# Designs tried in a protein design chat: VHH binders against 2-(3-amino-3-carboxypropyl)histidine synthase (dph2). Part 30

Target 1, 340 residues: 2-(3-amino-3-carboxypropyl)histidine synthase (dph2), of Methanocaldococcus jannaschii (q57907)
Amino acid sequence: MLFKTIFYQKLQKKVTTLFNLETERVIREIENLNKNNPKVIFQAPEGLKLKVEKEIEKIKQYFKQKNINIEIYLWGNTCFGACDLIDNHVKNLNVDLIIHYGHEKLSYANPEIKTLFIPAYHIFNKDEEEKILNDIKNFIEKHKSGGKKVAIATTIQYKKLLKDFNPSIILGCRGEVKEGDVILFVGTGRFHPLMIAYKYQKEVFIYNPLSKCFDKISEEEINKFIKKRILAISKLLLNKPKKVGVVLSTKKGQCRKRVFDEIIKLLEENDVNYLPILVDNISPDILFYDVDCYIIVACPRIVLDDYILYKKPIYTPEEFKLFLKNSFKYKFDEIKEDDF
Key: E = the ipSAE of ESMFold2; O = the ipSAE of OpenDDE; V2 = 0.75 times the mean of E and O plus 0.25 times the DockQ between their complexes.

## First folded at step 20 (VHH; from t4 with D107E; framework vhh_7n9e_1)

Design x1 (at its last look DockQ between E and O 0.66; V2 from the best seeds 0.82)
Fold by OpenDDE, look of step 21:
Structure x1 (fold): chain B 340 residues (1-340), chain A 119 residues (1-119)
Amino acid sequence: as target 1 above (340 residues)
Amino acid sequence: DVQLVESGGGLVQAGGSLRLSCAASGFTFSSYAMYWGRQAPGKGREWVSGINTGGYSTAYASSVKGRFTISRDNAKNTLYLQMNNLKPEDTALYYCAREYRQPDWREYWGQGTQVTVSS
């Protein structure tokens, strides 16, 4: 028992990563396979791949010392989220276990191969943790004194740190926040808090745990964003598309077949010609067809973040529906459990 | 490619001042929150100061509060750290960093600039 503790302590001291990759948990899971020469694939977001590579080396060394053979692969393609499962891609390899970093399992995306999800929580030192927690507490108390309840929202990286605040976990494709008069989004970027602000029509403040700064989503910022998308939709009114590409992702967490079918039906009802397209990864380079625009039935962020990279206009299903209904009340596209 | 290049470090006597700069390129600088960290020999990374995208919100570690000032010039894609009343305990490699975001999880920080404060 003492030797195991010393080895793990030595491994912890050299942690050069800002993320908890739960090395011990991964090792235990591999051991629990109770298989000779197990095949294990490691999947990680782009920014974690190099860190995961180092983890793989550690893990290899561990098993080597135990004279246990293991076959390990690093997944070299994308990992955009828990929606981006690779089980179907590796089925022919007889993989025993997938280690998936940076996300939690989605209820509507089930891998057929055993998959261990490692959230990769951000590691703060004690001083930073204390500061972050105190800043948030102070924020909550300030609003409480004014008779306002604060709802906390965050991303997966900070879930563990913020556990005592019972935060809502926000995804890029879905923003569900618990009840509150004011929302504090704890995280990076502005997309999530902006989406939430528009969806709930509440004040949304931001606390960035990296910079330790507060911010706020303004009405102007929201309006500017929505205006851009409405303008994009309005172009369809000026030039009605004759042919539309309808792109469905095959990624399990993005393969919104029911939404796809709904869109197809709407196009048919409106006598709009269409090209159905199946793809795994959606990118500008693969959308070169003779169509006037594309409806992207996948992650909404593909449209919202990357629309400028595409040669033809791209729309979310909700956006295109607005066109068909001649409505300008913008609605964010979100992935729902019933979309599949 | 995203690049962060720190400058302005050096040797200074206790009580002295330095101004660090971080030149950013390869991304829309004004869209990202930035922060300074430091690493002293034999110690882990320490957060020093942060600033929001617009520059109107700033934060400081307790150890540097009242002595250091973070600022940014979005037009010049540059982050600054004014360090006054430097102390020997401020001796470290100072690096600037950009916030990471989903879905890529990419962390970016510079190579750092050495600050040495002599007693």
Scores: ipSAE 0.923, ipTM 0.976, lowest interface PAE 0.4, mean pLDDT 93
Fold by ESMFold2, look of step 21:
Structure x1 (fold): chain B 340 residues (1-340), chain A 119 residues (1-119)
Amino acid sequence: as target 1 above (340 residues)
Amino acid sequence: DVQLVESGGGLVQAGGSLRLSCAASGFTFSSYAMYWGRQAPGKGREWVSGINTGGYSTAYASSVKGRFTISRDNAKNTLYLQMNNLKPEDTALYYCAREYRQPDWREYWGQGTQVTVSS
């Protein structure tokens, strides 16, 4: 009996989260190219790549059965978000279509190659879906009975599930939320709800659709985070930097050239020496220059999540401006349309 | 490297109890919500119970509420599931999981521990 149980267990598929990769839609879009031997590139976040590998196998089989030739490639480098468009990297390869998983198109990052965005919505079974929706409905009704309107914020993978709540979709380090008296963030992680709570000065609750638990962002948690960054800025006030590395990301959705130029101008106006640095992917091992600190003109989360990993202090553009103004009123850096 | 290792499964008679453990390593355990799932042979996976980062907010599937208790010890990097008044329909492989997050979407599940409830 033990042997039968072990043998049966080895034959079962490994448990994995299911995401809707919209296979039929991808196939339809490829067919609509109406081109002999079209070239298609698939791009996905690291955690989706093995599922996309299987997706590619399905799509290859479909077109093989129709005797249609297709060139299919998987983009092997990391995809960090909708901001990470690869069209400039593959411009000279005559690519006809890019399939971009896990994101929606950003208004300020326009692909030059036809790109199909597949959100990769999380698939919950019926019982899970019912529990999630009921939990959220009950939360909304409880607050409505107390005279409070609840605004729903979420991330892309839950957008379809939550469509009837008209949610705001939080994109990376930009947190636009519709009007409400309190905010319920439906998703994972605490960075987005913390940023929203600070930005809007509203109560922010969390509903995690994986654990199905409610939580809340506390004022103590916000204050602790802000104080850590203000202390990092105060180091510059105590020891003014002689030379600053100014790092600009070349990723189409992060290449905030206008912000970069503004920072350079401020450094020149304050007689601070600098090294302008262009990078695609920012990591500790490529920032080894003889500078006192770096200003990272890219996604603000690089600074806010990873600063401890770098050999020199790193700052967002907004944080460095606070140093120059001798200000203690913290402001989160966000990517905006006019930054480019 | 993220590791989740379940233990504590076994054969138990209906009405009995088991306590599952999930030892976590390779990440800051206290920073992540965690949950248990299960899969009976020939059936789809089922969410069982979840817990927030601090361990004070918990949730349960209706099929186990009142019988199962999820908990965590953040000092020991361990997630628990106390299962009381077990029924034959609780027979399954039980998995612990760490929530996936943006931007990398990496999912983490343990290998599972078998729970078999005899009548």
Scores: ipSAE 0.829, ipTM 0.947, lowest interface PAE 0.6, mean pLDDT 88
ESMFold2, look of step 20: ipSAE 0.827; ipTM 0.947
ESMFold2 (binder alone), look of step 20: mean pLDDT 85; pTM 0.858
OpenDDE, look of step 20: ipSAE 0.903; ipTM 0.975
ESMFold2 (binder alone), look of step 21: mean pLDDT 86; pTM 0.868

## First folded at step 21 (VHH; framework vhh_7n9e_1)

Design y1 (from m4 with L101R; at its last look DockQ between E and O 0.65; V2 from the best seeds 0.81)
Fold by ESMFold2, look of step 21:
Structure y1 (fold): chain B 340 residues (1-340), chain A 119 residues (1-119)
Amino acid sequence: as target 1 above (340 residues)
Amino acid sequence: DVQLVESGGGLVQAGGSLRLSCAASGFTFSSYAMYWGRQAPGKGREWVSGINSGGYSTAYASSVKGRFTISRDNAKNTLYLQMNNLKPEDTALYYCAREYRQPDWREYWGQGTQVTVSS
């Protein structure tokens, strides 16, 4: 019995999701640098870092066998999205190439260091792929029979799988969806489908490609989320802040300086004291200043996903503007090209 | 810290039944979709069944549909898989999983529980 147990443990030592890290493409792009001892940095979301570590080992072995010197580094800090460009942090290191996993290039964030974006598409088994595609096809046909056009939205890791449906790809800090009578979000998590349902005032269904279940964003769910944010804004009306921390992210794709300057101007116009704060990674433990609340000028998900973790209230720039206008028509904050 | 702990596996004769459990902790269980996978020795991973966060939408691989039933008890933070009319080809390590999400892509899996079906 012990032998069988040990044997099965060795067979099942690591269960992990497979993502396409496009090893050959990465190698080719490094070779195409045509440089003596090029310096390359690999950057990935937390959940991909161990897989990228293994990828780096493969690439190091490939170049060692070819007797080619390269300097390879893993970016050890967090990478939360395509907005998380590291150019500012490494500009003095003479980096020749950055390999950025898990995202596509954003139109509003141009790297100054050559950057190869590797989407890291989720690799499904053939049986899973067939089920997912058939489930979605059947959903579309059912609604088409009822006279309704289905718009498909998804996230980057499923883009290749869903290519034949011409999906809208939801970008981390911005969500735009093609026109349809009904929206089917293919992905995980409820933040994007909730935002889409509110933004477009349309019925949003969910197909989760991991559980392979359909779900739906309910009106009650939307109302509860919006109510919580409206209550947070109303707190400012009850206890007008004497001093506000205004936090600007220095991450290149999140450094919305124009929005920051606008907020500062509004605070000055309303005689509200403030502390302008620059940070790279925003977290609860680094916001310890003597202020009544913070306005977070960065990725909006920091506020909307994590607000309960902070000791002081935090708001998006759009939420602060709603307070100033005494408006209750909630608007999700999004990163736009003219925010920088 | 997210933990997923499976139990209920074992040796069973063909045609028999087993009930797998997955105890979840370290996250808001009721907010996440969950699923079961399995891996037979020398074989690739196979998705078996999934369930939405509310527990009312379920899905099954064609190989197990009609024989397996996934469920969850959000008050007890537990995921279940009722397996009936077991076949030798159901022999595998069964594991539960929580969906990975944007933006961090972190995956969470249990260590698995062995199911062995004999003729």
Scores: ipSAE 0.807, ipTM 0.941, lowest interface PAE 0.8, mean pLDDT 88
Fold by OpenDDE, look of step 21:
Structure y1 (fold): chain B 340 residues (1-340), chain A 119 residues (1-119)
Amino acid sequence: as target 1 above (340 residues)
Amino acid sequence: DVQLVESGGGLVQAGGSLRLSCAASGFTFSSYAMYWGRQAPGKGREWVSGINSGGYSTAYASSVKGRFTISRDNAKNTLYLQMNNLKPEDTALYYCAREYRQPDWREYWGQGTQVTVSS
């Protein structure tokens, strides 16, 4: 028992990563396969790949010392989220285990190969943790004194740190927040807080745990964003598309077949010609077809973040529906459990 | 490619001042929160100061509060750290960093600039 503790302590001291990759848990899971020469694939977001590479080396060394053979691969393609599962891609390799970093399992995306999800929680030192937690507590108390309840929202990497606040976990494709008068989003970027601000029509404050700064989503910021998308939709009114590409992702967590079918039906009902397109990864370079625009039936962020990179206009299903209904009340597209 | 290049470090006597700069390129600087960290020899990384994308919100570690001032010039894609009343315990490699975001999880920080405060 003492030798195991010393080895793990030595391994922890050299970890220069800002993220908890739960090395021991991964090792245990591999051991629990009880298989001779198990085949294990590691999948990680782009920014974690190099860190995961180092983890793989550690793991290899561990098993080597135990005279246990393992076959390990690093997944070299995308990992955009828990929606981006690779089980179908590696089915022919007889993989025993997939280690998926940076996300939690989605209820509506089930891998057929055993997959261990490692959230990769951000590691703060004690001083930073204390500061972050105190800042948030102070924020909550300030609002409480004014008779306002604060709902906490965050992203997966901060879930563990904020556990005592019972936070809602926000995804790029879905923003569900618990009840509150005011929302505090704890995280980075502005997309998530902007989305939830518009969705719930509540004040949304931001606390960035990296910069330790407070911010707020303004009405102007929301309006500016929505105006851009409405303008994009309005262009369809000026130039009604004759042919529309309808792109469905085959990624399990993005393959919104029911939404796809709904869109197809709407196009048919409106006598709009269409090209159905199946793809795994959606990118500008693969959308070169003779169509006037594309409806992207996948992650909404593909449209919202990257629309400018595409040669032809791209729309979310909800956006295109607005066009068909001649409505300008913008609705954020979100992935729902019933979309599949 | 995203680049962060720190400058302005050096040797200074206790009670002295330095101004660090971080030149940013390869991304929309004005859209990202930034922060300064430091690492002293034999110690882990320490957060020093942060600033929001608009530059109107700032934060400081307790150890540097009242002495350091973070600022940014979004037109020049530059982050600054004014350090006053420097102490020997401020001796460290100072680095600037950009916030990481989902879905890519990419962390960016510079190579750092050495600050040495003599007693």
Scores: ipSAE 0.925, ipTM 0.977, lowest interface PAE 0.4, mean pLDDT 93
ESMFold2 (binder alone), look of step 21: mean pLDDT 86; pTM 0.872

Design y2 (from m4 with S53T; at its last look DockQ between E and O 0.78; V2 from the best seeds 0.83)
Fold by OpenDDE, look of step 21:
Structure y2 (fold): chain B 340 residues (1-340), chain A 119 residues (1-119)
Amino acid sequence: as target 1 above (340 residues)
Amino acid sequence: DVQLVESGGGLVQAGGSLRLSCAASGFTFSSYAMYWGRQAPGKGREWVSGINTGGYSTAYASSVKGRFTISRDNAKNTLYLQMNNLKPEDTALYYCAREYLQPDWREYWGQGTQVTVSS
């Protein structure tokens, strides 16, 4: 009986990562530096850090076996997206290469240090892949038979799996979907599909590739979300802010300077006093100033997801504009290429 | 801290039944899709069944369809897997898992509960 328990404990094989970290590609990129003792930094989202740590160990072992010295660091701070580049933070270290996990390069966020982006595609076994693809195909055919075109949207981790469907990639800060009568969002969570549903005013279905279940964004869900934000905006109408903190992120993919300038101008035109604040990471603990509210000129999700964590009301630029214009037609704030 | 704790596993004869439970804590259970997976000795992870946030949509692997039933009680923060007509090939460590979200990419699954089906 003891032997079986030990065997089962040993068979707790290290839950292999569900994500393709493309170890070989990373190694090749490091080798291609053709440098003695290259300095490489690994950056990853919070949930991938431990997995990346293991990758670092593998990579170290590889180079050790080849008698090649390498200087490796794991970035210990945040990685919220491809917008969260660290090149400016590590300039003083003469870094040769950054490995960035979980995202693709943004056109408007250019690192000054060579950066390899690893999307970290979700790894499904063959049976799961087949099921997912068949489920989606069936969904498409069902709608097609009804004379409806289905547009597919997804997040980066499923891009490879869904390649044949030519999906639109949704970033959270921007939701652009190709033309269709109905949208199928393939992914996890409800934020992206809800945003898309409101933006396009189309039926949005959800297929979760983890649960393999279909779902749908309801009008009620949309209305509930929008009502909350409208209520937040309405509070400004009841109590006009005397002083507003305007927070600009210095993250390359979030440093929306043009939007910031626009907001400042609007505040000045409306005789609203303001405090301009520059930060890298925006968090509740760093926003303690003597202002009535904050306008967050960064990722919209900071406001939409985390507003409840802040002591003072926080608003997206678009939300605050609604206040200034005395409009209640909600508009999702999105990061655009022209914002910079 | 997010916790998923599976229970209800054990030894059962072929044709028998088990009901697995997964107690969830540390997050808003009703806001996340959940699923069951299993891992047999020497084999990779296998998806078994999934359920949406509201519990009205469910999915099953072909190997368990018609025999297993996934359900959830959001008030109790508990995920269930009713397993009927168990077969020796169902022998595995069964684990419950929560969907991961961006931007954090955190994966959560339990330690699992052992199900052994004797021929």
Scores: ipSAE 0.923, ipTM 0.976, lowest interface PAE 0.4, mean pLDDT 93
Fold by ESMFold2, look of step 21:
Structure y2 (fold): chain B 340 residues (1-340), chain A 119 residues (1-119)
Amino acid sequence: as target 1 above (340 residues)
Amino acid sequence: DVQLVESGGGLVQAGGSLRLSCAASGFTFSSYAMYWGRQAPGKGREWVSGINTGGYSTAYASSVKGRFTISRDNAKNTLYLQMNNLKPEDTALYYCAREYLQPDWREYWGQGTQVTVSS
């Protein structure tokens, strides 16, 4: 038995996180199309694509067993969020249904092709689930005994797990939370908790459901982030730009036309020359124009996460407004309903 | 490229100790929470222990609490798991993991190091 044990362990499947892809719901929605040979596209974030490949195999097998023809495609390009609707790219294919994994529908981005959004909730085993829920309950009780109300914020993949805590769900490039004396962000990554801490001027703690550890956003961390962006704005004050590239994303969830128009008006009022640029995907390689800087009218994360990768300085619309007002009271840019 | 390489596994008698290491490269190690998992033959994945970015907050599964200690050396980009008082039920492939983030949801797991606890 030792040889078999060692051999089996070396051949075991690669461990991986489990997500609820709602196979039965997807099958039901395809059946409800009531079409002969329906055309369906599956779209997912890069890290879910291999799991979705296996999902497609299961769905193909289901329909094969029923002798039902179905035309299935996997969207091969990167999906960065719910703002990455592919309607424009596939109109000529007469697609009947798009399955969009890992996100919820954005209120301000309506697909023209029927789209089923599958949140892909993170599946924890029972012991993990119990620990996560107990850790959060104990945190809330500790603060309650000290007279503090805790507001819970999280992201889509943990929404179902945390339903009994009535959490605020952080959507895309927007961080709206309910009122509390302190905020507990349940999730991974530090951008959203940092933005929330600055926006609301509240203490923000983090509970990471993967490591199952608590953490906190420090004032030092906030100040370092803000300082980097204030320094970038101060460069404009020292060297007024002669020509500015104004970049608008055509992605439905990022095509903030009203913000774009506002920025153009401000540039004209201040006699600053500009180049209006339309793009689908914003990346360093496609911004090679003869301008002094770019204003990126899209998701603010493009600027805040990636600015070091660009050859020219890039700014959010709110950052450019701070330059024009000669203001150092930093304001995070956010995508809002009125931006479109 | 993101790489996680475990080492320190082996065959050990019950009651013994092992120290697992996970060498990290291709990312800013100190900026990410990390954790250990294990998989025994015929069993699903089991979360074992986690640690925050600074290394001051740790968590353990009930089955290993008091016997295992997670730690990290951010200067050396290395995650550790000190395993004491090992039991036959601790026999598993042990792997380290870096938390996945949005927007791309990419998982990062090591290939694992085998721990076998006899008698």
Scores: ipSAE 0.767, ipTM 0.931, lowest interface PAE 0.8, mean pLDDT 88
ESMFold2 (binder alone), look of step 21: mean pLDDT 84; pTM 0.848

Design y3 (from m4 with S53E; at its last look DockQ between E and O 0.65; V2 from the best seeds 0.79)
Fold by OpenDDE, look of step 21:
Structure y3 (fold): chain B 340 residues (1-340), chain A 119 residues (1-119)
Amino acid sequence: as target 1 above (340 residues)
Amino acid sequence: DVQLVESGGGLVQAGGSLRLSCAASGFTFSSYAMYWGRQAPGKGREWVSGINEGGYSTAYASSVKGRFTISRDNAKNTLYLQMNNLKPEDTALYYCAREYLQPDWREYWGQGTQVTVSS
């Protein structure tokens, strides 16, 4: 027992990772396969790939020392989320286990191959943890003294740190927050807090755990974002599309077939010609068809973040519905369990 | 490619001042929160100071509060750390870092600039 602890402690000291990759848990899971020469694939977001590469080396070394053969691969393509499962891509390889970093399993996206999800929680030192937690506590108390309840929202990498606050976990494709008078989003970037601010029409404050700064989503910021999208939709009114590309992702967590069918039906009802397109990864390079615009039936962020990269206008299903209904009350597209 | 290049470090006597700069390139600087960290020999990384995208919100570690000032010039794509009343315990490699975002999880930090404070 002492030797195992010393070895793991020595391994931990050398790994300069900001994320907990749960090396021991991964090793245990591989061991639990109880198979000779198991085949294991590691999948990680782009920013974690190099770190995962190092983990693979550690793991290989571990098993080598035990005279256990394992066949390991690093997935070289995308990992945008727990929606981006690779089980279908590797079915022909007889893979025994997939290690998926950076996310938690989605209820509506089930891999057919055994998959271990490693959230990759951000590792803070004790001083940072204390500061972050105290800052948040102070924020909550300040609002409480004013008679306001604070709902905490965060992203997966901070879930463990914020466990005592019972946070809502926000996804790029879905923002569900618990009840509160105000929302504190703990995380990086502005997309998630902006989305939930618009959705819930509540004050949304931001605490960035990296910079340790407080901020707030302004009404102006919200309006600016919405105005851009409304303008995009309005262009359809000026130039009604004659032919529309309808793009459905085959990614399990993004393959919103029911939404796709709904959109197709709407297009037919409105005598709009359409081209149905199936793809795994959606990118500007693969959308070159003779259509006036595209409806992206996949992750909403493809449209919201990357619309400028595409040669033709791209829309979320909800945005296109607004056009068809001649409505300008913007609605964020979200992936729901019933979309599949 | 994203690059962060720190400068302004050096040897200074206790009570002295230094101004660090971090030149950013390869990304929209004004869209990201930034922060300074430091690492002393034999010690782990320590967060020093942070600043939001617009530069109007700042935070400091307790150990540097009142002595250090973080700022940014978004037009120049540069992050700054004014360090006053330096102490020997401030001796470290100082690095600037950009926040990482989902879904790519890409975190960037510079190679750092050495600050040495002599007693």
Scores: ipSAE 0.922, ipTM 0.975, lowest interface PAE 0.4, mean pLDDT 93
Fold by ESMFold2, look of step 21:
Structure y3 (fold): chain B 340 residues (1-340), chain A 119 residues (1-119)
Amino acid sequence: as target 1 above (340 residues)
Amino acid sequence: DVQLVESGGGLVQAGGSLRLSCAASGFTFSSYAMYWGRQAPGKGREWVSGINEGGYSTAYASSVKGRFTISRDNAKNTLYLQMNNLKPEDTALYYCAREYLQPDWREYWGQGTQVTVSS
């Protein structure tokens, strides 16, 4: 077993997915601060933290060689997305620069501390890259010959690879897609393509750049998901809540105060008692209050992915609005610029 | 904990066949796309074959297409790679992998099983 463990560790290093951490750019931006002993914080998603640890060692060595003092910290808590800005958490440290990996800046979440966003684009080897691009080109040409325009949607890690296809970049809490007759989602996971298929009422295909397989979102898959959430809303109709916890996330990219205020107004208009709750990190453990359910004003994925873990039912703001309207026309909650 | 354990490797004469298995545990196997990769000593990683969550969509590297078949049994939480007409250039450590999903960006790989093809 010890031999397998040692060999496995070496294999993981050679096999692990490579992401472009733009070391030279990070060093240049630190140098451009023009400060003695600048204070820099590195922030990354969990899956990138070990790679960023190595990145920090490279950067330390570079500045040590130049006899320049630098104060570096790794942000130890989870980074859930570009919405997870940490400037409020570290304001008392007089931080000069935050390096934020794995995301791009959101138009509606402006950091107060200088922040460098490093997208961490996925690096494919030459053979993989050629296969991926050819698979997508062939898909587009096939549909074009049938008179169909293909809109490409993807996530940040594939943005650079797919630049020539002019893709829409799907953010974790927002799924806006450019015009097309057919949509091809290039990425992993089925939630975003399912949401897009429902939102736009269009055929959505999937190309997974890791498995390199094509797939399609089926109407059965959509209906199953929607039925599950409609059932959850219907339970409110059967057991009308007397008191509701309304949870607002303080994360800059999730702190949808306008949506929160709208929900409060609706609760007051309908004579429903409520407890307004402010939270940074939402988890089942912190929602223990004497309420019948919670409305989570934050990233919609918290409700849609994690609801089973909570002791009381949880709903998105859009789901609660559907309850109040006694409506069965489901609407996905999304974070939008005018929500703040 | 997520665990992927490969088996079925060994020494095979050129033109022979092997069937690799990958036993998965610690996650909902049927919810993830899976793939096989390989790595010869001193060489970089090579993607070999992929399969979607339901097992009905597959893809192959041009070097193995027509010779290798990927499959999965979601009831048994097992991924397979049937390798026929093996060639010396197929010699490598073969590993199965689970895709990463946002927001965590974590991929998982098994320890691998050695396939050695002699001429």
Scores: ipSAE 0.757, ipTM 0.928, lowest interface PAE 0.9, mean pLDDT 87
ESMFold2 (binder alone), look of step 21: mean pLDDT 84; pTM 0.850

